# VHH binders against q84jc2: the designs that were tried, part 1

All scores and structures are predictions.

Target 1, 232 residues: q84jc2
Amino acid sequence: MSKMRNLVEEKFLEFYESWVIQLELYLHQLLIAHNNNTMSETELRHLISKLTTHHKAYYTAKWAAIREDVLAFFGSVWLNPLENACSWLTGWKPSMVFRMVDRLRKSRVVLVEAQVKKLEELRVKTKFDEQKIEREMERYQVAMADRKMVELARLGCHVGGESVMVVEAAVRGLSMGLEKMVKAADCVRLKTLKGILDILTPPQCVEFLAAAATFQVQLRRWGNRRHYVTHS
Below, numbering starts at 1 at the first letter of every chain, in headers, positions and changes, except where a header shows other numbers; antibody chains are not in Kabat numbers.
F, E and O are the ipSAE of ESMFold2-Fast, ESMFold2 and OpenDDE, as the mean of both directions, binder to target and target to binder. V2 is 0.75 times the mean of E and O plus 0.25 times the DockQ between their complexes.
[cut] stands for letters that were removed.

## First folded at step 1 (VHH)

Design a1 (framework vhh_6qgx_2)
Fold by ESMFold2-Fast, scan of step 1:
Order: structure tokens, then sequence, then C-alpha cells
Structure a1 (fold): chain B 232 residues (1-232), chain A 126 residues (1-126)
């Protein structure tokens, strides 16, 4: 219903469901590629390109949607409660993908010393960029409790044209601030993903992307089967 | 309680066939990748075959490729290993194992398997 979902939510729900179905198909292709030692570097690079294009399509659609209604992405209706609980600024926490990178280091695929060093440098930079965004979110939340916002909330209790307009302007300002923070977080996500793929060989990229897609698909399946979720 | 119960083991002559089955209970079978490992007398446990959560990806050790087929039945919560053209070297205790990532990406790493069955014995005579 409209009171449960607005137009932006309905459109992005349709997009996201299709996007996840295609991700599952790409995951299948990644697992086949990982199992087959006969794929050429050109074939592997083509598959990696499909995945990177798929992720770019997600951010293109997301940025168009947040321009219309960024609040739709805080507690998204197209995500189950477990997916929402695991979200950091409307998406995956950038530093968490290094857990999948750490798995590559423990796999039978040999990472050379230069790759390990570059991945660690990228991890440190990613955590720094992430912490900067977290500090900006903290400042945003403190500003919400600032004297001017408290006064606007007080005025909002007195229904009238002038008070309503002032409150509406403040809410729009808050939404614009959230849009900037979400885009900043998404930029860190894309830079982290690109950085990892630039460091890894094509077979290692396939393994990394398969691990990332597996986690995303399984997190969705676990949350959709709510009684199987670990409550700790 | 988590259980993996293997069945179908026995004595068979070289060139014969056996079908092993593993019945899973007490965990979210559909989310797990499933695998078969074996341990021959006096040897370490080795990987045989694995199947992803969806059944879309299968992995085999070189010595069984073309002879063994792994499959799963989501309705029955079972994983099966069809063993054809059996050799004396296939003589071992066969173990069913469950891997929580579901992808079988780390299928060769025994430490990635949360649950293990007690094993079923396969003896192949010349």
Amino acid sequence: as target 1 above (232 residues)
Amino acid sequence: QVQLVESGGGLVQAGGSLRLSCAASGFTFDDYAMAWFRRAPGKEREFVAAISWSGGSTFYTDSVKGRFTISRDHAKNTVSLQMNSLRPEDTAVYYCAAEPYGSSLWYLDESEYDYWGQGTRVTVSA
C-alpha cells in the first residue's frame, strides 16, 4: 500500500528483486569458472566485467532513487530485517569485504607478497575513509539535537502554515545531508571493490566475487527464513 | 540435534557400483554445501566430491571424475554419491560433511565443514 510504500520504494523493490536474481545467475557462472581450469584469462576477465557492470548498475539506480527519496534507503522495504540489521549507511560496510579477502589468503590460491601488501594498504585506507564518514554521521546526529532543531520540533507541534513550511524546509535539509553521506559511503564501497579487483589476478577476482556474492545471497536467504536466524 | 546419517556402503567387486546417501537433519540443509570425504586404512582423510547449496556447482577429485556423481534432493534433505566403475583403491570409510558458506568455494578445506557424519564403509574386492 501507498502508506506502507511510496513510488520510489515500489520502483526500487522491482529493480532490486531483478538485480538479485541476476546476481544469483552470475554467482552460478563464477562457481563454474572457479571449478573449471580451462577458462582463458580473456573469458575470466569478461565474467569479472559482467559482475563489475552489474554492481555499477546497482549504484546508478540507487543514486537516482536517493535523489528522489533518500529515507527509503534507511530501513529499506526491499531488504529483509536481517539485511537491514547488517547495513551500514544503506549498504555493506566497506571494511567487511576484507574478511572475504582474508579467506583468499587462507585458500589454496597463492597471493604473492606484493598483493598482500597492497591489500593491507587498501584495508587501512578503507577503514580511514569509513571512520571519516562515521564521524560525519555522528556530527549529523548531534546537529539533529542542536538548539535550532529542538526549536523547530517544538514549533512543529503548533499546526499552522508558517510553522509547517519551516519544518518542511528543515526536513528537506536533513534529507540532502543524508544523500551526501550515502553517496560518500557508496564511493568508498566502489573504490574498495575496484581496488581489490585491480590488485587480484583474474582467477583470484573470480574467487573473491564468488565469496562476496555467496555472502550476499546467503544473508538474504537466512533473513527470509527468519526462524533459522541466530538471535544472539 | 544436528545429524548426518550415511547409508549405502558395503562390499562390491571391482567394476561394480554403489550409491551412498546422506540424510541431514537439525540444520538448514538448503543453505549448506555438502561433500563426501573418504579415509582409506592407514591414510589421511581426503576429499571426494562436493555440491553447492543450489546443486548448480559440483567438484570432484581427479581420481573419481567421470566415475562418481554427486547430487542432492532438497525435498528429502539428502545428498547422494553414485559410484560407478569402482576400483580397489576406492576402499575407504566415506563421510558426509556440511559446509555453511554453501558455495563449495573452499571444498578442499576440511576445517570449513561444520558437521560430519560417522561414516559408511565401502570395500571393493579385486
Scores: ipSAE 0.006, ipTM 0.300, lowest interface PAE 11.1, mean pLDDT 83

Design a1b (framework vhh_6qgx_2)
Fold by ESMFold2-Fast, scan of step 1:
Structure a1b (fold): chain B 232 residues (1-232), chain A 126 residues (1-126)
Amino acid sequence: as target 1 above (232 residues)
Amino acid sequence: QVQLVESGGGLVQAGGSLRLSCAASGFTFDDYAMAWFRRAPGKEREFVAAISWSGGSTFYTDSVKGRFTISRDHAKNTVSLQMNSLRPEDTAVYYCAAGRSYYLTSDFYSSEYDYWGQGTRVTVSA
């Protein structure tokens, strides 16, 4: 007998470890490009394209996995406790990337007024989309306490074909609701990332992507170090 | 001033074909991903197909893969959906949508799209 949930977790763990190793390799390339400032616009666009394709691969794998077991992404085994503590609906909080954008204020190439305006418009829309999803999560949590769910839980305490089917249908419905919500959150992440890259120049995109990747990699290293040192 | 105008809907027999078109105006078409959604009577909108801003990536819901083809024409600011081997289950109002999504890797939530057309009706008879 196999537990499909454990298989999904193991498969995504293997994928994620490889994905993070490749992200670190791309981070090194981004830092070289940023520090040496010798690349042509064509070379910078090619590097940016590698990063966007890499993030695209992550969401392709994630959505395939959540279709099979969305609950694997709540308290993920491939993330350390610090990464899990910092997660918002199974990933980074979209509005937080604007902190990486704020660092561009001190870059060698400053943002022009038109870019500042567009980034602020994107920030406002991103926060609005986040709030909408948070309201959907609240509705989901309230629905879990609904009298109908209490009745379904009661039926699940009795052995019988009909009660078993009703409980299984309810659990499937709950999982589908979470899957829809996680996908909605991931779409806000992708729209925010695309929007920022669309507004920025190639050198600014490199600096932004380097800052974002650095934060992600360092958060993982800090959490792994603490877990290794203080926990067995 | 932003407009998405759908055309090409109609009545068709099962196994037949239809081509839907969407004309876009009032925004920078080349910066937007384009998608088709549909809604059967009494149901919520569901994703059908999407094409990236460059036309280099296309995505389809499982039920239409191999039967439907999405394409875009940057010169005419149009997106098209070629629908082949139509089934009665394809009966719906089809909506054109535009969004600033760079990665088309999800069963897109309709709320991600910034602009929507009024829809065109497709009826597939048994």
Scores: ipSAE 0.000, ipTM 0.149, lowest interface PAE 13.5, mean pLDDT 80

Design a1c (framework vhh_6qgx_2)
Fold by ESMFold2-Fast, scan of step 1:
Structure a1c (fold): chain B 232 residues (1-232), chain A 125 residues (1-125)
Amino acid sequence: as target 1 above (232 residues)
Amino acid sequence: QVQLVESGGGLVQAGGSLRLSCAASGFTFDDYAMAWFRRAPGKEREFVAAISWSGGSTFYTDSVKGRFTISRDHAKNTVSLQMNSLRPEDTAVYYCATDLYYSGSYFPTEAYDYWGQGTRVTVSA
């Protein structure tokens, strides 16, 4: 239903704008905590909890929205073109976060050998889970070209009756398949994020979350900046 | 060490009732959401019900709304699932789960990080 799609896009745009504003406020708190070695472990864990709760709120809202219209998340109107170009199955690519962990190591974050081993094991598992989803996406795209889809394209040239009913059923099936795939990708994201936070100490978690939030905020700012060269 | 121990499963006639319980230990129970999932023979694990850390919010899958009630007891560190008007299609192994980093999560299955051993529920026609 086109009205239902418009409402989903409008509602999620409003949600996302407020969610990003709050992320920037949390980033400010993470940067202060990172520069201040006097915060207690309990205070750091409380801040980490606020960030994880914030990300959970995003996925709760997203899954409610994709239940109504998953296609809104492919080429999202609340994202700029750069953010859309950098998306992998409607969000960040899970393995990308290990590059942030690697950068933290180089910026004097001291990881003990046991943590390095666990992070490498998690990296391998994350890559494996990513590949499984990429194979599912490939199967989905191939299914789009199957006999039934070709028949639906032909029927779409006719107005009324049986054509409308058959097209509606197929579009609903496509949306359900995409919803399942997007949720699977989001699960890999959440498991990867959780796995990293389980391995890191609270101060290391703060540094990791600050790096991740900085990247997300900067990518949005870079994409929102327009540098026009006037040619006369 | 986080431990979740389920109990209360058994054999029951269609239209009957069962109460499942999950005893939690090894974490600050009052700070985290709890959920129930089930897996029927030959099927994937599916969400059943969840309750927030405060007990102020509950969530149910459509097939059990109005029949099942989730509750928690902070004094006993337990979460319970009261199952009324049971149907043969409710036959499954029921699992207790928690997410220590994403409080209040109730979907999807893969987001939960600590699981119990499960308790079997069989509903006869």
Scores: ipSAE 0.000, ipTM 0.151, lowest interface PAE 14.4, mean pLDDT 79

Design a1d (framework vhh_6qgx_2)
Fold by ESMFold2-Fast, scan of step 1:
Structure a1d (fold): chain B 232 residues (1-232), chain A 125 residues (1-125)
Amino acid sequence: as target 1 above (232 residues)
Amino acid sequence: QVQLVESGGGLVQAGGSLRLSCAASGFTFDDYAMAWFRRAPGKEREFVAAISWSGGSTFYTDSVKGRFTISRDHAKNTVSLQMNSLRPEDTAVYYCAAKPGYTFYLSTPEEYDYWGQGTRVTVSA
């Protein structure tokens, strides 16, 4: 059992607050780039690279933290209730980004036929990967209900303090299963994000990333406002 | 007092190898991300490699990826940089650095609270 559970939560809260502040600064740069049709391809690629690196930094930090305490990511203290309610396996649902691209296309993004075909192929692959993970999650939940949870409850109720180490080992085993599922979901997220950015042109990437960052920032602001939170 | 002490620098021929080590003391090593930065003559400080507080994640600048390996030893409170296939352009003073937390902006020198004195690496053509 991790004695660092509170430290993990405190450290990731500090990390996440700083990460969101930097995301807001990058969103400002993306909006300027989108409104200024004078930025060079090199400048656009540099900005896209900054956003890609920023998202990779998030998953680097997340995977380090879930190795110590994966349960901290289910109902996270650094997320407001609205953000937590919208989570799918501790983050955004990968297929949601295709709906975002479709909505943006109707307003600003003009896609050529070759891009549409590649995005559709990626959408189908992403949906397949999501369904595979959802089936594994269902199997995990059934296994917990049928055997493991009943066994843990029996050990906890009837053996007093002497069973603490045995119960803790069993809980750690359950946490390792969750860690694998969360990492699998995050791999689908990263593959989907990379796939979209590889298909889109640099101006289209800027529009997509601006839409994604706007949604993330606004979702946090909406949730904070409804709960009268003093700090964003 | 917080201290980071580097060792392992020296003169080596192109294609050779060196192993840099950094001994950490005066803070809870396991709570800190560790990184290596370098400064070549007449240039600014640049990122080389970083390792997360847990050791589970590593990050490298493109010019050293595949040639350098960063690692940490929890039991010894050390971080190491194994440098293989060294090139003349790797000539620099190498600095060990530490930052608290979960390692975002690993490549940004301004994010690091603690720095070593540096160890000099010279690669001859």
Scores: ipSAE 0.000, ipTM 0.129, lowest interface PAE 16.0, mean pLDDT 81

Design a1e (framework vhh_6qgx_2)
Fold by ESMFold2-Fast, scan of step 1:
Order: sequence, then structure tokens, then C-alpha cells
Structure a1e (fold): chain B 232 residues (1-232), chain A 125 residues (1-125)
Amino acid sequence: as target 1 above (232 residues)
Amino acid sequence: QVQLVESGGGLVQAGGSLRLSCAASGFTFDDYAMAWFRRAPGKEREFVAAISWSGGSTFYTDSVKGRFTISRDHAKNTVSLQMNSLRPEDTAVYYCAADSRPLYTIYDSSAYDYWGQGTRVTVSA
């Protein structure tokens, strides 16, 4: 791949490895807080704030990286094959977190009727927003099959400054389209996460965030364990 | 310049009381968990007590629970350890430590960012 693409991949791999290590440390705190009745509500809110800030830091770094090379996020080198197989538009599928919320309903976490109603309203809105993005991605894929793309491919075989500039402009346009869709998907992820946390009490937020982080960390460990066995 | 300065150590008889204080400067005190560790002659440094950044959560090693109380004063940038019903086994150099990492690394002495020089506590039989 290109020099710029390699640099983006290297920098984000280094960032992501550090980000996951910090997520594991936060997970440890969430699990201890969940099993410990000595934490004040103020301290639980502070821990929740640390996790939300950590997730926002991920999207800040991701959006900076995709401006340079959005394609690095399709088949990411910092994710193992299992993590990549579970991705929807370069990240977690927003509606799947409601499966984790449903897990909380079946555990010792008691959700009151008003919370259940708000969570169902958020679930419906999240699924609607997902479908809107999926329709936009379909339009993008159809546009890529346009006869203009055949002309672009033909121009790419021609040597000369004029054809190179036209091809580069078209490729940049395609990349900007993907960047827009990835950011739209990430906005749905952040809105869904914020919405759930706004509905839940601090102890419920801790249990939800612990469940989410546990799944993410465990999925990575399962995929990495198989990778190690295969490559060792 | 970051500094943690301990005071209040001394000689006391078994069953007596001492109050240790740690004055913090050179960092954002209210963002740090604070802890006391001790090192007895011939032993490794061990955890004694910790207090969260807000003061709402406190943690103690089993041997001092019910006897020691950790507290903090945000206005004075100090953390204190009230030691009651002292035992000869409490004889040690007591160290104040600050941790910017989240609350539950508190038992791990290697996790702490800043350390004081220590104050000596001797409990006679």
C-alpha cells in the first residue's frame, strides 16, 4: 500500500493497543465497583465519565485517521480476524448493544417501567438510523458500478499528468464518501451509547459498561489466542 | 516540583494513638487518589490505607480495619491517617503516595506516581 496508508496504519495500531490496555484497566475498576457497595454515587459518576471520555478519545483519533486513509478501517490491521468479522461499517453495530441491555434485565439489575419504555424508544430510533445509513451505503455501491467508474478505470490505464489528476480527484471523492458514511455510523454509535447512559442509573451504567467492555476484551482475547496458536 | 511531605510520626506505647499528615504540592491534588504504605524493618513495602479523589471511598488492609481512619482536606491539600489502638506490629516507616490512575490500582505500590520520604512510627510493647 502507499506510504501515507502505512503511516496511518502504524500510528493507529500503536494508539489502539494503548487504548485497549486502558479499557482493560477501566474494566477492572467497573467490575470491582459493581461488586463493591462502598462507592459513592459521585464516584460511580466519575468512573462512568472516565469511560465515556475514553470512548470519545477513540472516535477523535479514528476521525483524524480516516481523514487521511479511511480504507485502513476496512480490514483493519490492528484488529484480529474475529474482530473484523464482527464489524459493521468499521465498528460495532449500534443495535447490538440492546442485546447487552437485555442481558442486564435478566440479571440482578432491576429496570423500572419508565426506563424500559425509554430504552425501547431508543432501540427503535437506533434501528431506523442504521437502516438509513445502510441505504446510503447501497447507493454508494450502486454509484461505484456506474459507467463513469468504467471511464475512470480506463483513464487509470493512461499515463500522463492530466489523467493522473482526474483519477486522483475521483478516488479522493470516493474516499470522502466513505469517510462521511463511517462518521455517520460513529455518530449513531455515540448517540446510542449516550442515550443508554442517560436512561440508566449510575450502578446500572457501571454494569452496562462492564458488560460491553467484557465482551470487547474477551472477543479480542479469543481471536488473538487462535492467531497465536496458528502463527506460533 | 511535586512534593509529598509526611509529619506526625514518633514513639508511642501499645494501645496509644498517632495522627500522620501528608502535605501535597506541585500537582492537582483533587484529581489524585492518596494512600499510605508502610515498611517494617526487614520487610517489603505494604499497603495500609487509601482514599479516593473525592474522599467518598476508603480502603484498608485487614490488620488496620477499625483502628485506622484515612481522611483528606481538599482546602489544605492534605491527607491524614488517624492511628488508634496501636500495636508493636504497626512499627514501620509510613509513606504517603499519590496515584493519578483510577481507584482500584490502589493496592499496587508500583502504580503510584509520587511518593514522600516517609515518617517513622515506633510502637513499644
Scores: ipSAE 0.000, ipTM 0.108, lowest interface PAE 18.0, mean pLDDT 80

Design a1f (framework vhh_6qgx_2)
Fold by ESMFold2-Fast, scan of step 1:
Structure a1f (fold): chain B 232 residues (1-232), chain A 125 residues (1-125)
Amino acid sequence: as target 1 above (232 residues)
Amino acid sequence: QVQLVESGGGLVQAGGSLRLSCAASGFTFDDYAMAWFRRAPGKEREFVAAISWSGGSTFYTDSVKGRFTISRDHAKNTVSLQMNSLRPEDTAVYYCAASTSYWLAEYTEDDFDYWGQGTRVTVSA
C-alpha cells in the first residue's frame, strides 16, 4: 500500500508540473486575446475551450489518483508550502473566485444587470454548498475521534496479524470518506466555474480566466521564490 | 453535410493491437473536440477517449488508460485511436464523435453534436 501511495505521488507530481507549464502557455494566449479587440467570437470560444478542457484534464487525473490514494492530496508534494497553505479541501476555495469576478465590474467590458443578478445568485449557492461540505468535514473529524477509532488505534499498537488487517480496513474506510468529500468539493468547484463561464460573454470569460490563471501561476512563483530567498 | 467516417476495425486476438481512424468532413475540424465512444453487446454507449480541439489535452476511461492513445492530425482532418493490449472486454462498435461545446460536462453522449456510423472491433480470447 505505501509503495502504491509513493507511486501515485510521483505520477501526479509529473502530471502537475506539465499541467502548470501548459497553463502558463494558455495564460499567455489569454493575455494576447484580452489585448486584441479584433478576435472573433469563434476564436475566443476556442481559447475558452482550451482552458476548460485543460481544467477537465486536471480533475480527470485527480479523481483517478484519489481513487488510489486520496491522502496524497492532503499536504501535496507537488505543491509548495504557500500553495498548500491556501488550499481548501485539496484545491481552491470556490467562493474566492467571485473576488476575481468582482474585478470585472471595473474593466472596460462592463457586466449588465442580468449578469450581476445571476452571478450573485451563483455566489450565494456556492457559499451554501461550501458550508455544507465544511459541516460534513467537521462531522468526519468528530467520527475519526470516536471511541471506535480510538479502540482500533490501540489494537494496532499491540501485535501484527489480525490486528493489522483490522487497522488496514479502518484506514481504507477513512480514505473512502475523504475521497467522497474531496469529490464533493471538486464538484462545487466545477459547478462554480461552469456557472461563471455560462453567465459571462466570451470576452468576459477570457478576462476572468486570465485573472484566475494569473493568480494561480503567481501564487506558485511567490511560494517557490520565497523558499529560495533568505531575508535579513 | 457534416460527416464522420470510421475505419480500422476488425477481428484481432487478445493481446493484439488495432488502430482506428476517423475522417472528418463538412465542417471546420479545428473548431471541434473529438472523442471515441463504444457500445458492447447488451450495454449502453460508453466514453472511451477524447482529445481537445488543439490536441493539447487527452482524456481516457479508466479501463483503457495506458493501453489506448488518442491523437489528431489537423492537416488530414483525422482523429485516431491506437489500441494496444486488447482484451475480449474491448469488443464493441466504436464511434467517432465531435463537439463544439467549450464545456464538456462529463464526456457523455449529450456533450457531442455529431456522430459517425461506427466500426466493429472483435477481440477473441
Scores: ipSAE 0.000, ipTM 0.128, lowest interface PAE 12.3, mean pLDDT 80

Design a1g (framework vhh_6qgx_2)
Fold by ESMFold2-Fast, scan of step 1:
Parts: structure tokens; C-alpha cells; sequence
Structure a1g (fold): chain B 232 residues (1-232), chain A 123 residues (1-123)
């Protein structure tokens, strides 16, 4: 049995492919900036702004798409299996970004004590916000297992327009709940990213964004290679 | 073995047109982003155009926007560059390049390269 992609999946697939190509272009610019110590603070801030706008464009497109079909983002066709396996509520897990910060520090990024303190405070807050969303997802799963939902599922097994309509209404309700939860997770992602960029200096921001983009690009590369058929 | 073979280069008058083609073999063409680069005598290699693995996204350097069109044919494993309104400054050796993740603006990011095809635009 073949499963056909819907229009939302097709549109977001084309958007995402283009978005990743542009991310690779920005990664190239970030690496040049990182290796060029003559760039002014104004030039670095302009490049950081381009990356921030690029990430904002992703969430603008995503939120438009999930209004139409949030389920497309669970097991996304525009992501390879490795990218999907690494997903937490349809995207990167917010606390993982602090591993990028730690990695940069071990790569001889000089952070002053005040920055270290603020990053630790942000890490704790991000973890707390993550746990709130995880509890909400648990409540959602419990609600799905509720007797009322089980009863609606049973009604869907009966031939008749009324039972079909009731099941369709229940599925729409579940989709709206998932949409709200995904948007909440995305808000934590954006607040965490903005928080890190607000704490770091422009050169540190360039290094951080380069590390993050490299990880995202390489994760896609590793996953795509897994699907390559080895020539015999 | 991986091979990229360019064709379609030649001598043309200013204002004329040429179509370059690149035939790909020895790798899974549909998994690769394709690009055209060029090098004029005494200059470094510069980016001209790129097309995503799906063909859904194209990118151009500002000097060729509106004049050049990149396209790919998945059935024939070819990428093409249609060059219109050619100028003397378009005179260069044109190279086809491939990379396995997607398009990257740096020549150093490309995994495979053709030998190049020469384009000469007379004033």
C-alpha cells in the first residue's frame, strides 16, 4: 500500500530544501567571517541578523503549515530518518543548543564569568520550559487514552455519516491541541536561541551560529548517506 | 568512476547565446546539487549558478541574473546552463560541479568537477 503526500507536505518539502540550501550559503559566510579578523562589529551584526531572519522565516513557514496539517510534522517527509529520530516535538531539543555552547568553549572560545553565569541561568530556564512541555504532552497522551476518546474511536468503526463526522471532529480537536503544543515548543526554541545570541559578543555569535549550522547540515548529510544504495 | 563531462562551449558574438550541458555518470545524480563555476584568464574560479538536487531551487551570481538559466534533467542525468545576452566579460572556462548534500557557494565544498568547456565572447 502506497501513502501519497498531501499538498502541505509537498509545499513544505520544497520550502525546506530551499531553506537548507540558503543555510549552507550563510554557513559559508559565517566561516569566512570567523576566519577574517578585519570585519567590523557592524558587519558581524549584519551577518548575525541575516541568520536570525532566516530562522524566523523557517518558523513563519512552519506555523502556516501546521495550521493546515500539524500531523505532517510528525514523521516529516522532508527530513531523513536520522533527522526525524533526533526530533523533539517536531524540531531540535532546546537544551541541546547548550552542548554547542560548551563545544565552542572547549574550542578556545573565551567567555567572561558574567557570560558563563547568564548562560547557566538560561540553560536552567530552558530545561524548566522543556519539562513543562513534556508534562503537557503526557497530559495529551492521557487524554487520548481517555474513555471518551476510546468511545469516539469505536464509533468510527460503524458505517454511517454521523459517526464519521464525529470522528473527524475529534481528529480536528487533537490536531489543534498538537498545533498549540508544537508552537509552544518552537517558542522555547526561539527564546533560547535569542537568549544565547543576546549573551554572546558578535564574534562569539558568529562562531556559535557556524557550529549550529554545521551540526544541522552534517546531520542531514549523515542521514542522507544512509539511504545511498552501495554500488556492487 | 565518477565523471562530469561538459559540452556546448565555443566562440560567439556579444549579444549571442550558448547552451552548456553537463553529463553526469558514476554516481546517484538525483542525490546531488549541481553548479556551474567559471574562470577567466588570470582570475580565480567564481560561482555562476546552482540548482538543488530536486530542481526546486536555483541560485545565480548577480552579474548573470536574468541572462542565464540553470536547469536539470533527471531522466538524462544532465544539468544545463542557458546563456543569453552574452558579454565579453562572460569569456571564461566553465566548470560543472556536484556535491551530495545541497548547494554550497564555496568551490571547496564540491565533491566532483568536470574538466571545463571554453566560452569566448567577441566584442
Amino acid sequence: as target 1 above (232 residues)
Amino acid sequence: QVQLVESGGGLVQAGGSLRLSCAASGFTFDDYAMAWFRRAPGKEREFVAAISWSGGSTFYTDSVKGRFTISRDHAKNTVSLQMNSLRPEDTAVYYCAARDLGYYFSEGAYDYWGQGTRVTVSA
Scores: ipSAE 0.000, ipTM 0.168, lowest interface PAE 15.3, mean pLDDT 81

Design a1h (framework vhh_6qgx_2)
Fold by ESMFold2-Fast, scan of step 1:
Structure a1h (fold): chain B 232 residues (1-232), chain A 125 residues (1-125)
Amino acid sequence: as target 1 above (232 residues)
Amino acid sequence: QVQLVESGGGLVQAGGSLRLSCAASGFTFDDYAMAWFRRAPGKEREFVAAISWSGGSTFYTDSVKGRFTISRDHAKNTVSLQMNSLRPEDTAVYYCAAGPLYSDYVFTSGEYDYWGQGTRVTVSA
């Protein structure tokens, strides 16, 4: 059981390291595209498609891994402590990307009134889904602290014979519940990302994706450097 | 493949009750919010009630709150609408809808991936 759990972590760590390296390469291409105002719309759409496919590949791999061991994603070994501290239900908080969109409004990229209205509508939808997931997560955590679960935990201290099956069923239920919550959060993330990209023009999409990738890459670098400096 | 089949419609007198049922097949029912929409003669399709994918959350349009109750049965892959204290204004074709996936933003028809063919409810004065 221990070996199987460690194997999921090892495989996802290998995947994630490769995924981040490719994200950094795409970020370099996004920054070149952003600074080169002569790229064709076709070239920009192709680059945006590469980033979209790259993010979809992450969720494909993640959902395969959480089907095997969802708990690996709570306190992930492939993330540094800073990345883990900034995580909301195993990933980025969906509504937070609208702060990046707000920074876009203050750059040389001009958003028209119709785009601003659609982005506000999307923000409201995203916040609604986010709050519902937070309420379900709270209910789930309260249920884990419920008397029945506390009793099962105590029973686990004296595991033997007939009690083994009951404990195993409870652990399976816990994992299935968390898997559903993580997938729900990831679906809100993907819907939010797609919604933003559908509203923005290709040059605005490039600037948005560059900002998002820059933040993700820099957060990882800051966390890795600080960890080594503090020797913690 | 994917199928939503409504039943339970019919003619009822004002003040009466009807129970609509929707049987779902060909998709992961437990992961979808389920809803009922209706289209009255000469009007556009409107939201009536929804039940969350994530548990016991229910949503109702103001005109049916306290009169209608939506429920779901995960074992049978069904969603039901219990309609009490029916009014002539409730006369419509009622549609079962599945979607959105893992979302509780349930109020607009554009959020739903799958639709049933509808079942007719007529409330006489």
Scores: ipSAE 0.005, ipTM 0.358, lowest interface PAE 10.4, mean pLDDT 83

Design a1i (framework vhh_6qgx_2)
Fold by ESMFold2-Fast, scan of step 1:
Structure a1i (fold): chain B 232 residues (1-232), chain A 126 residues (1-126)
Amino acid sequence: as target 1 above (232 residues)
Amino acid sequence: QVQLVESGGGLVQAGGSLRLSCAASGFTFDDYAMAWFRRAPGKEREFVAAISWSGGSTFYTDSVKGRFTISRDHAKNTVSLQMNSLRPEDTAVYYCAAQYSGSYYLPLSEEGMDYWGQGTRVTVSA
């Protein structure tokens, strides 16, 4: 019933706004690097490392937040409606990043046969991991309709103080299940990102990260403009 | 034709209020963090306030926190600075500035700005 943000939502909104600002700064650096073929491999690796660390920082903050309130990540207040509509288990769908990899096939820095093979193997593995998580989510949803949950819902009619602790314990158990699945999805995201970066050369990594960051930033801008135009 | 045009400056009594506005044109406003800087007579230009490209984060120098409020209007491509409880020390020429993609760590430096306005003069009488 409450329309007010809780503490987790407020703290993560503040974190996320700062995180996006830094992502935009890194995108600017990636675009400069992409247009400057005189940058050394060491300089490119350093920039790629900054982006990797930045994404890891996001998941560190997210996992701390979902420990407190995983439901805050389903229909997040720090995301606009378009960003929320494009979410798969509280974030980007891992297999979708291979669309950005496809841009590299027409890059000046062409992919070699060995890279194409490794990317294909990673794509298959990523899709398998996604399907595994989707099956776990389906099992979770079925468990929600289980006899025990129906019994707990009946107890809710008599909550008037007496059984509050039992209902609270059950709800906490359900939240822990969601937290486990969100973390599993995030692990697939991190493995997919790392896998792609490990296969690509530094110039290709810069192009890939620039494409990914551009899409994320543009999706946010498109959603914000649509919402703003509707209200203005 | 990149332009940042400031307005709203003037003379005001200590304790009074002024609202500065900056109209942006010739660039994709929504891709830029916007900032206000000021230059007092005989001093260097200093950071006052900034707002992220999304409008979700605002930043202030300590001397203006709680007195000044920065905001942006994406439909009008404007950034505004509402200045309350003005002090004689706030007397300066105020400059609007734009930086691609904003800043994570504050304050935003003068050197980091891509575009600058011409400035608008604010005089606070004792």
Scores: ipSAE 0.000, ipTM 0.091, lowest interface PAE 19.4, mean pLDDT 81

Design a1j (framework vhh_6qgx_2)
Fold by ESMFold2-Fast, scan of step 1:
Structure a1j (fold): chain B 232 residues (1-232), chain A 127 residues (1-127)
Amino acid sequence: as target 1 above (232 residues)
Amino acid sequence: QVQLVESGGGLVQAGGSLRLSCAASGFTFDDYAMAWFRRAPGKEREFVAAISWSGGSTFYTDSVKGRFTISRDHAKNTVSLQMNSLRPEDTAVYYCAAELSPWYYQLATTPSEYDYWGQGTRVTVSA
């Protein structure tokens, strides 16, 4: 804990660290299921359900946190610089998971033609939804540069009761816009994840979830191993 | 602790009306889609109606369209089901359910998609 962290950042850091530890435990279970082929369909469905619940728990905690302080998610203290550099609107870019799907086509699990068609339709829809959000982000940036917002920023250079109240109202408005945008992005993420899992068989779901979790865990490890020599 | 508590069930004559309410606590209600399911004796849970987290979208099963209305009150953390023109076939235990549902998502209609469940409230419609 430091003076650089607020209460929302401290609480979410604690949550995220435990959430990642549990993700690594689930990844281990997914790899055992994938490599040893020892689980029944019922056991595989149960494991997939655990991962789905785990991801839903993340978004439940995230949405509660962004309601309090959405800005904490732009430059998150619980993420290392590499994880932050790879983020698209506070999380993974939805269309990127189709790279994991492409691995399924090229690996041990055979996708039937009906699945290939549905996955391609989902890929197209996901990219369309991403473009809609990117257009909203551009509109937000234009609104941010509005003459009225620039003038409010100038007034906020001098602290006074009246100026403080006006600036705080403007900041609340900005935060509400960012909350809506982050929620829209998370909606595309959840829709994409559920869509893929609904199309895939249980063994294919296990392989997909293992690939996704491996990437997430490895990205964190790579970023944490980075050596910095910081001199002003 | 997460809780969904249903109320408003009872006995009513065919053609009558009932209003079911569900009080939610222990989770961020405003981020969840809410739904009503029912289970008649000897049957599985059947979807009845759902409302998105924002209240801007609703979805109904065909047998209740035009008769039932789902609504939510964000200030009170409640979801309600207004049931009009009740029929004997509407006799069931009614369950409130919650799902973390993005607004780009179609409202879920299968029980397995819902994260939290109430204990149910009984509705009996006499002929």
Scores: ipSAE 0.000, ipTM 0.265, lowest interface PAE 12.9, mean pLDDT 82

